# VH-VL binders against p58978: the designs that were tried, part 37

Target 1, 218 residues: p58978
Amino acid sequence: MTNTEIFNKLTNAIVTQDIAGCAKLTQEALDAGISPLDIITKGLSPGMKIIGDKFEAAEIFLPQIMMSGKAMSSAMEILTPELEKTKVEGEEGTGLAITFVAEGDIHDIGHRLVTTMLGANGFDILDLGVDVLNETVIEEAAKRKGQKIILVGSALMTTSMLGQKDLMDRLREENLRDSVKCMFGGAPVSDKWIDEIGADATAENAAEAAKVALNVMK
Short names: E, the ipSAE of ESMFold2; O, the ipSAE of OpenDDE; V2, 0.75 times the mean of E and O plus 0.25 times the DockQ between their complexes.

## First folded at step 16 (VH-VL; framework fv_retifanlimab)

Design d2 (at its last look DockQ between E and O 0.25; V2 from the best seeds 0.00; counts 0 for: pae E 5.3 > 2)
Fold by ESMFold2, look of step 16:
Structure d2 (fold): chain C 218 residues (1-218), chain A 122 residues (1-122), chain B 111 residues (1-111)
Amino acid sequence: as target 1 above (218 residues)
Amino acid sequence: QVQLVQSGAEVKKPGASVKVSCKASGYTFTRYYMNWVRQAPGQGLEWIGIIYPSGGSTWYDQKFKDRVTITVDKSTSTAYMELSSLRSEDTAVYYCARLPYRFGSPYAFDIWGQGTLVTVSS
Amino acid sequence: EIVLTQSPATLSLSPGERATLSCRASQSVDSYGNSYMNWFQQKPGQPPKLLIHDASNRATGVPSRFSGSGSGTDFTLTISSLEPEDFAVYFCQQYSNWPRTFGGGTKVEIK
């Protein structure tokens, strides 16, 4: 069975909400020598992208995307230890990633994946969780002034986007903007929006988020 | 009791400005967006802009962007809307309206002020 | 900007009749398994009052004779049996994009 065939099966397991099959295929991919990163970026993440797109298009509904999220979580329970084994504590001073979500269960799945990928790429992690006030983000950044910090936030709804602008405005008001890098993601977030609010970056998916974060911190 | 109480009616001349207040009570002021919406006589509703009271960040409809300023005073739980360079077509009832933004809340203007009539006449 | 077109502009009906109000959006207001369309009632001299959120969910205290339906670009507010207090103007409102926009309204008046 080719690596491409394995990746397609992983993608399909996510799309069809096959929790046990996704976990089994993940282990089989590891046993076949496929790297955890390749399993995520070439098999699992494309499946979550498909499901996310279908959810946005109203082709599937919240129960289905939650079940695909459980399949992804099942695979990540297997992959996270393996990612940690490949972690080299890369360049000293990679930085601290402060990760947070304003709200939403489906953001939690993407948030968890982004946080894991950042950690696997050498970032120290402060995971603030969900339902996080901008005041909390500001306070945590201010406490750690002098460290290399990237703020990594997400929004799923256009209602949440004003909160991203508010965070950027507050960072400027408190003279913290130059102390941190700011990266925002989520379906409504675009390059145009990032430019509008004066943030540093966005990314299309969790694996790309880690690469973008590393580049922004250089 | 959740309530938004607005300042009283105002009569203004063209070119003047008006500042309407909206005092909130019965809820945590900084946990909801505050919006301003107007309704000209015999007309529909028109969104003006929004403020995030905790940080003070604003976003305005382009029609009003150069003439409107929305602010808050967190210590009194009061929002303000100032509209400058008034014209006769600005004659309207101006409403403040609360907007939830947390997941699990209805994302709708769920509480409205009583309205403030602003009349612009020469 | 998403334009909302309501029809008819006026419904002249008697108490006890069924009212059907239409709202059409210039683009889909659906995302994430939800329709981002709300409905408001406005009586003379009063602010708007939330009736329906997210296309079909009645707000707290709204009588069961009010129902919302639809998805995508086409939405309907139905009043199954009009009561005297239901003669008012009804607005749809979308929150799919900024700015938030309202329909022009449908006036339900006594025939």
Scores: ipSAE 0.123, ipTM 0.612, lowest interface PAE 5.3, mean pLDDT 85
Fold by OpenDDE, look of step 16:
Structure d2 (fold): chain C 218 residues (1-218), chain A 122 residues (1-122), chain B 111 residues (1-111)
Amino acid sequence: as target 1 above (218 residues)
Amino acid sequence: QVQLVQSGAEVKKPGASVKVSCKASGYTFTRYYMNWVRQAPGQGLEWIGIIYPSGGSTWYDQKFKDRVTITVDKSTSTAYMELSSLRSEDTAVYYCARLPYRFGSPYAFDIWGQGTLVTVSS
Amino acid sequence: EIVLTQSPATLSLSPGERATLSCRASQSVDSYGNSYMNWFQQKPGQPPKLLIHDASNRATGVPSRFSGSGSGTDFTLTISSLEPEDFAVYFCQQYSNWPRTFGGGTKVEIK
């Protein structure tokens, strides 16, 4: 199979929520000498993008998104060890990524993927987990005032997005907003939303999130 | 006691606006979402929108997005729902209902206001 | 939006009888092993009251005669033995997707 064929199959596996197939294809891709990064960026991420687009078009719903996420997670379980091996010691200047899922939201698939990708791209990681209080996020940001920090919040539920707005307001109230960068992601999160709440960026998928974070931190 | 107390019944003409209030007591107002739901006479329930009182962020059903504004006054623990360009079809009992945002709590409308009848008639 | 269809529209029963109410969703309301379905009771002139959350969990203060079951698209509210105070309208409600939606309701009336 050509690399292109493998990528297309990976994309399709994500789109069709083929968890087992996705894992198998991921291994095959590695065995074929394809880099983990290429597998993610050329195969898996395009699939997730399609899923996002379908969601926006109301062609699929939460269950399908979650299943696609599981498919991607299965692939990432295979890829993560390989990514760690190739981890270019990020330039000591990338910064700290504080990652979390908003309070009331336990959907951690995207969160885990984003966290992994950020780490692979040289960020120091403070993973606060899921169902995280805004107070906790603020506290961690405050403790590290003066450091190069990006807050990376994930939300799959639209209600959790309301907490994102609150977080941004509180960061401003606590005079922390200027000391941190803020990125939010998740299926319901849009550029318009980011602008509305005054955050710095969003990303369509985990791979893009890492790239966007790098750019935001420059 | 945890309770939501709403403003009194309203009678409006088509094209007018109505603003219904919901005063919360007995709990931390900023730690729960506030929702608005309406029920036309003899009909089912229809979700209108939600607000996070702490930050004031809102989300609306697309059906109402252009006509509804949900706000809060944190100092008085009061939520408001304003509906403009009223139509006869807007005649309903309007409810406020709180929603816990923590996963460890029932993710449901556990406390409701008593309802406010809004009648739209020419 | 997710459409919830409740059946029957009206259920006529006597006190002591078993009531079985159905709620069918146009799409699955399951995610992460949970079913995002709630049940409410409403009496005339009153707001809805939460009965069941997450398909099968009784809300605080709800009698044991009330039970919820189901997953995916099919959900059931059961009242094992009707009490006089149970004659009311019952609504299912999903919170899997936006907008939040309610079923049309089942009226449980005295025969």
Scores: ipSAE 0.033, ipTM 0.601, lowest interface PAE 4.7, mean pLDDT 89
ESMFold2 (binder alone), look of step 16: mean pLDDT 91; pTM 0.918

Design d3 (at its last look DockQ between E and O 0.31; V2 from the best seeds 0.00; counts 0 for: pae E 2.6 > 2)
Fold by OpenDDE, look of step 16:
Structure d3 (fold): chain C 218 residues (1-218), chain A 122 residues (1-122), chain B 111 residues (1-111)
Amino acid sequence: as target 1 above (218 residues)
Amino acid sequence: QVQLVQSGAEVKKPGASVKVSCKASGYTFTRYYMNWVRQAPGQGLEWIGIIYPSGGSTYLDQKFKDRVTITVDKSTSTAYMELSSLRSEDTAVYYCARLPYRFGSPYAFDIWGQGTLVTVSS
Amino acid sequence: EIVLTQSPATLSLSPGERATLSCRASQSVDSYGNSYMNWFQQKPGQPPKLLIHDASNRATGVPSRFSGSGSGTDFTLTISSLEPEDFAVYFCQQYSNYPYTFGGGTKVEIK
């Protein structure tokens, strides 16, 4: 099978919630010499995008999204060790991405994908998980003062956006704002919001998030 | 009992300011967002803004950004909405409404104040 | 902003009849399997009362005759059999995006 065929199959496995197939195809892709990054960016991520679009279009529902997420996770279990191997060859100095979902928010699919993409693009990852208190984020940032850090926060609820604003304010109050980069994403998050709260960037999707993060960290 | 109690009716002249209070009781004030909504006589509901009492962060409808200030006093569990440069069209009943975290009871305006009538007349 | 259009503006019915209220959003209010649509009941001189949250969930204490359905842009509040106390104004409200917005309301009145 051509690489393109493999990617299409991976995409389809995600779209059809074929968890076992996704894992198998992932392994096959690796065996075929395809890089983990390509597997993610050209195969798996496009599938998740399709799932997101379908959900927005009310073509699928939460259970399907969750299952697709599981498919993605199954693939990532395979890919993670390989990604770690390749990290040694990555560009030194990309920095640490501290990822989290805002307080009160438990939606983690996008968060996981973003986290994965950041890792795949050479970031060290500290994943704080979901429903993360701003205080926790601040503490982690403070512990690593002087390091190259980007905070990557996700919010899918409008109320969680207020948490983002609060976080930014607190970062300033704690004299940490200048020591970290801040990127926020989520369905309700806009460029205007980013400007309003004084954050550095936003992204529309996980792939873009990684790219934007790289640029912000330069 | 969980309740929001608002300040009394206000009569103001155009150009003046009004500050409405909303006192929360029966729940942890900082664990809920507070919203302000108004309703002109015989009209629908209009959302004004929201505040996160814990951090003090607010988001206001663009329509009100220049005239509305939402604040809280955590020590008294009271939220405030101040509207400046009052106009006749600002005549309305103003409501405070809490919004809980999704982990709790419904993620919606589940508790409302009784409303505060603000009348703006020359 | 997301504009919510409710129809009909007025619904005249008798006790015991079924009431169907519609709310249409200018854009989808769904995200990650949740529809960020609420329904409120308001009686004269009172604040709105939460009836339905997240499109289909009855709030605490709300009678079973009230039900919500829908996703995306189209939502419905149904009262299976109207009681005298149900004659009021009903509002839909979205909290998917800022600013939060309300529909214009449907007045359910006694025929």
Scores: ipSAE 0.785, ipTM 0.912, lowest interface PAE 0.6, mean pLDDT 93
Fold by ESMFold2, look of step 16:
Structure d3 (fold): chain C 218 residues (1-218), chain A 122 residues (1-122), chain B 111 residues (1-111)
Amino acid sequence: as target 1 above (218 residues)
Amino acid sequence: QVQLVQSGAEVKKPGASVKVSCKASGYTFTRYYMNWVRQAPGQGLEWIGIIYPSGGSTYLDQKFKDRVTITVDKSTSTAYMELSSLRSEDTAVYYCARLPYRFGSPYAFDIWGQGTLVTVSS
Amino acid sequence: EIVLTQSPATLSLSPGERATLSCRASQSVDSYGNSYMNWFQQKPGQPPKLLIHDASNRATGVPSRFSGSGSGTDFTLTISSLEPEDFAVYFCQQYSNYPYTFGGGTKVEIK
């Protein structure tokens, strides 16, 4: 079975909610020497994108997304230990990543992936989950004054952009802006937008998000 | 019943300011963005800006940035738009419009106020 | 700023005819598989009313004779068979980037 064939089968297992098959195919891919990163980025994540697109098009509904999420979770249970084997210690310590999905948004699959990749790259993790109020993010950052902190906000929706600006405005009002780094990701976020709101970075995908976060924190 | 009720028509002289109110009812005020849009007589629609009622942050069209202040009073579920240094070209109907931003709702102006005519006349 | 150009400015038709309204954006309004274009109807003395969201999705309660299509920079609103209540001004509106912008409108009027 070629790598392309296994990636297609992984994608299909996500799309068809084949939880056990997804876990089996993930293990088979590992046994074939395919890297955990390639399994995620070339097999699993494309399946979650297809499911997300179908949900937005009203072709499927919440139960089907939840079942695809379970298939993804089953694969990640196998992959997380393998990703942890590749942890890289920073020369000056990597820092704490406080990860969250913006208020009004419950799309957590990309968020979970970003959080996992940050942890695999040496960050300590505080995962706040989905539908997170800006006040909660600010409170957690304030509690940890003096630590190396990066805030990592995930959104899949254009609608989250004003909330991102609000977080930056509130950080400045609370005199916390200089104590944290701030990164936002998601489909509508551009470098221009990041500059406009005074945040530190964006990234196009979960793997790049971890690399960008490392660069920002050094 | 979900509705937005705006303050009454106003006549102002050039150089004055106007503050239009928009009182929301029938929904949770902080769970929707509020927008302001104007329409000069016989003309098209012009977006002015948006406010996040929960935190108070705004984004304004650059054209208005120095002259417009958009605010909310959460205790009365009321949004305000203040336009200063009025000119004759500011004569328009000013609308508030609700914008859902939470998952599962279309991102579009679904509820509009009745409009407030502001006339700038010397 | 994304400029939306609607054509024609005026469309003079009879009830029962098909109306085709065009909206062209100065740059793509697509992002992450979505077209960030809405359509509104406005009758005299009334605020605008949402017809189509995200290029092709009919808003709740909008008759099936209204349909939207297009992507990127080129968008179309179609009214398959005009009813008397459809004679109004139609606006496209993008939310791809701030500032949000509207097209200049297409007036659909009785011939």
Scores: ipSAE 0.439, ipTM 0.738, lowest interface PAE 2.6, mean pLDDT 86
ESMFold2 (binder alone), look of step 16: mean pLDDT 93; pTM 0.947

Design d4 (at its last look DockQ between E and O 0.41; V2 from the best seeds 0.00; counts 0 for: pae E 4.2 > 2)
Fold by ESMFold2, look of step 16:
Structure d4 (fold): chain C 218 residues (1-218), chain A 122 residues (1-122), chain B 111 residues (1-111)
Amino acid sequence: as target 1 above (218 residues)
Amino acid sequence: QVQLVQSGAEVKKPGASVKVSCKASGYTFTRYYMNWVRQAPGQGLEWIGIIYPSGGSTWYDQKFKDRVTITVDKSTSTAYMELSSLRSEDTAVYYCARLPYRFGSPYAFDIWGQGTLVTVSS
Amino acid sequence: EIVLTQSPATLSLSPGERATLSCRASQSVDSYGNSYMNWFQQKPGQPPKLLIHDASNRATGVPSRFSGSGSGTDFTLTISSLEPEDFAVYFCQQYSHYPYTFGGGTKVEIK
């Protein structure tokens, strides 16, 4: 089977929410010598883009995105360990995404999708979970000073806005601001708010979040 | 009982500063935002700014830019609002107001201090 | 800055009558299916008291005669049958954008 045929099958498995098939095709692609990054960028991510575009166009709804996300996650369980093996210090890479849901928030649907999309786009993932204190995010970033890091904070409500500012203030106080990139999502996070707190980016949805994160990390 | 108790009334000259205190009790001080709101005599409400007591970060309405500082003392569960370069139009009742931000609570000013009258006169 | 315009400025009514108070925002205060609008009651010499949060949700302990409705830029507070304790000033307040802003108030007074 050619690499193009494998990529097309991976894309289709995402689009059709074939969770088990996606995992199987991912392993077959690895066994065929295809790099984990190529599997993600040429096979899996195009499928998530198709689904994301349909969701934004209101052609499909949240259940279909969640099921495609599960298919993506099953592939990432196989790919993440292999990606870690192929990355070396000093080599070009997308970086580490430290993902979290802001303090006071326990809704994890968007968080899991954003984390999945970041992993799908080649990021190593450190998922801190939900209701995460800013202190925890700062500690994890400090441990990894010098690494290529993006902090990705997910929140559903305006209640997170001052907490986002606090994280940025703490990063500056701890001399970590230049060590990381920072992006936030949540309503109503705007480009104006991102500029005001001195963060790097925002995104309107999980698919866009991965694209924005890649661009920020270049 | 959950309550916010503010410092007493102040009379100030134009150009002076005032620092109003707001002592919280009956709840975990660092788990709620603290806001300051003022009301000139016979007029409506005007939001001044907000503080995140855990980290100390603030956001102020631009109308008070360069004149207001909101701080907290976590050890005494007390918030402060300092307004400098006072003018006659700063004469108002100043309120502190608690703002829940955690899941399970509405995002609204649910508890208010009793108010502090600040009078600015020549 | 989002400007909230309340009307009427004064509403003169008798006990038992229905009060309808309007709040119009200079731009939408909606996001992700939620309306970021609250309502407060204030009596002379007292701080404001929360009545309605998020456009339509009655705060704890608020009588059922109070209801909120609306979305986008147009919001309404209704008191279905005025009681003597309801004669007060009512403010709407948005938290969609910094700075948070209040309407100018509607005074509900006894006719």
Scores: ipSAE 0.280, ipTM 0.650, lowest interface PAE 4.2, mean pLDDT 85
Fold by OpenDDE, look of step 16:
Structure d4 (fold): chain C 218 residues (1-218), chain A 122 residues (1-122), chain B 111 residues (1-111)
Amino acid sequence: as target 1 above (218 residues)
Amino acid sequence: QVQLVQSGAEVKKPGASVKVSCKASGYTFTRYYMNWVRQAPGQGLEWIGIIYPSGGSTWYDQKFKDRVTITVDKSTSTAYMELSSLRSEDTAVYYCARLPYRFGSPYAFDIWGQGTLVTVSS
Amino acid sequence: EIVLTQSPATLSLSPGERATLSCRASQSVDSYGNSYMNWFQQKPGQPPKLLIHDASNRATGVPSRFSGSGSGTDFTLTISSLEPEDFAVYFCQQYSHYPYTFGGGTKVEIK
């Protein structure tokens, strides 16, 4: 099979919620010499995008999204060790991404995808999970003062955005704002919001998030 | 009993400011967002803005951004909405409404104040 | 902003009849399997009362005759059998994006 065929199959496995197939194809892709990053960016991520689009179009529902997420996770279990092996020592300059979902928000699919993409693009990852207190984020940022850090917050609920604003205020109050980059994402998050709260960037999807993060960290 | 009690009716002249209060009781004030919504006579509902009492962060509808200030006093569990540069079009009943911050509870305006009529007339 | 269009503007029915109210959003109010649409009932001189949250969940104390359905851009509030106390104005409201917006309302009146 050509690399393209493998990627298409991976994409399809995600779209059709074929968890076992996704894992198998992932391994096959690796065996064929395809890089973990390519597997993610050219095969798996496109599938998740399709799933997102279908959900937006009300063609699929939460259970299917969750299953696709599981398929993605199964692939990532295989890929993660390989990604760690291929981490080029030279990418030490990308920095640490601290990822989290805002307090009160438990939606983690987007968060997981963003986290994965950041890792795939060379970031060290500290995943704080979901329903994360701003205090926790502040503490982690404070512990790592002087390091190259980007905070990556996700919010799917509009109310969680207010938490983002509070976080930004707290960062300023604690004299941490200048020591960290801040990126926020989520369906309700806009550029206008980012400007309003004084954050550095937003992204529309996980792939873009990684790219934006890289740019912000330069 | 969970309730929101608002201040009394106000009559203002154009160009003046009005500050409406909303006192919360029966629940943890800082664990809910507070919203302000208004309704002109015989008209629909219009969302004004939201505040997170715990941190004080706010977001306003752009229509009101330059004229409205929403604040809270945590010590008294009271939210405030101040609207400046009043116009006749601002004549409405103003409501406060709480919104849970946690997913799992009715994520909606489940408790409302009784409303405050603000009349702007020359 | 997300514009919510409710139809019909007025619904004239008799007690015991089924009422079907529509709310259409200018864009999807769904995210990750949740529909951020609420329904409110308002009677004259009173604040709105929450009926349905997240498209299909009845609020506490709301009678079973009230039901919500829909996803994406199309939502429906159904009253299976109208009671005299159900004659009121009903509003849909989205909280998917700022600013929060309400529909124009449907007045359910007695025929």
Scores: ipSAE 0.701, ipTM 0.859, lowest interface PAE 0.8, mean pLDDT 92
ESMFold2 (binder alone), look of step 16: mean pLDDT 93; pTM 0.953

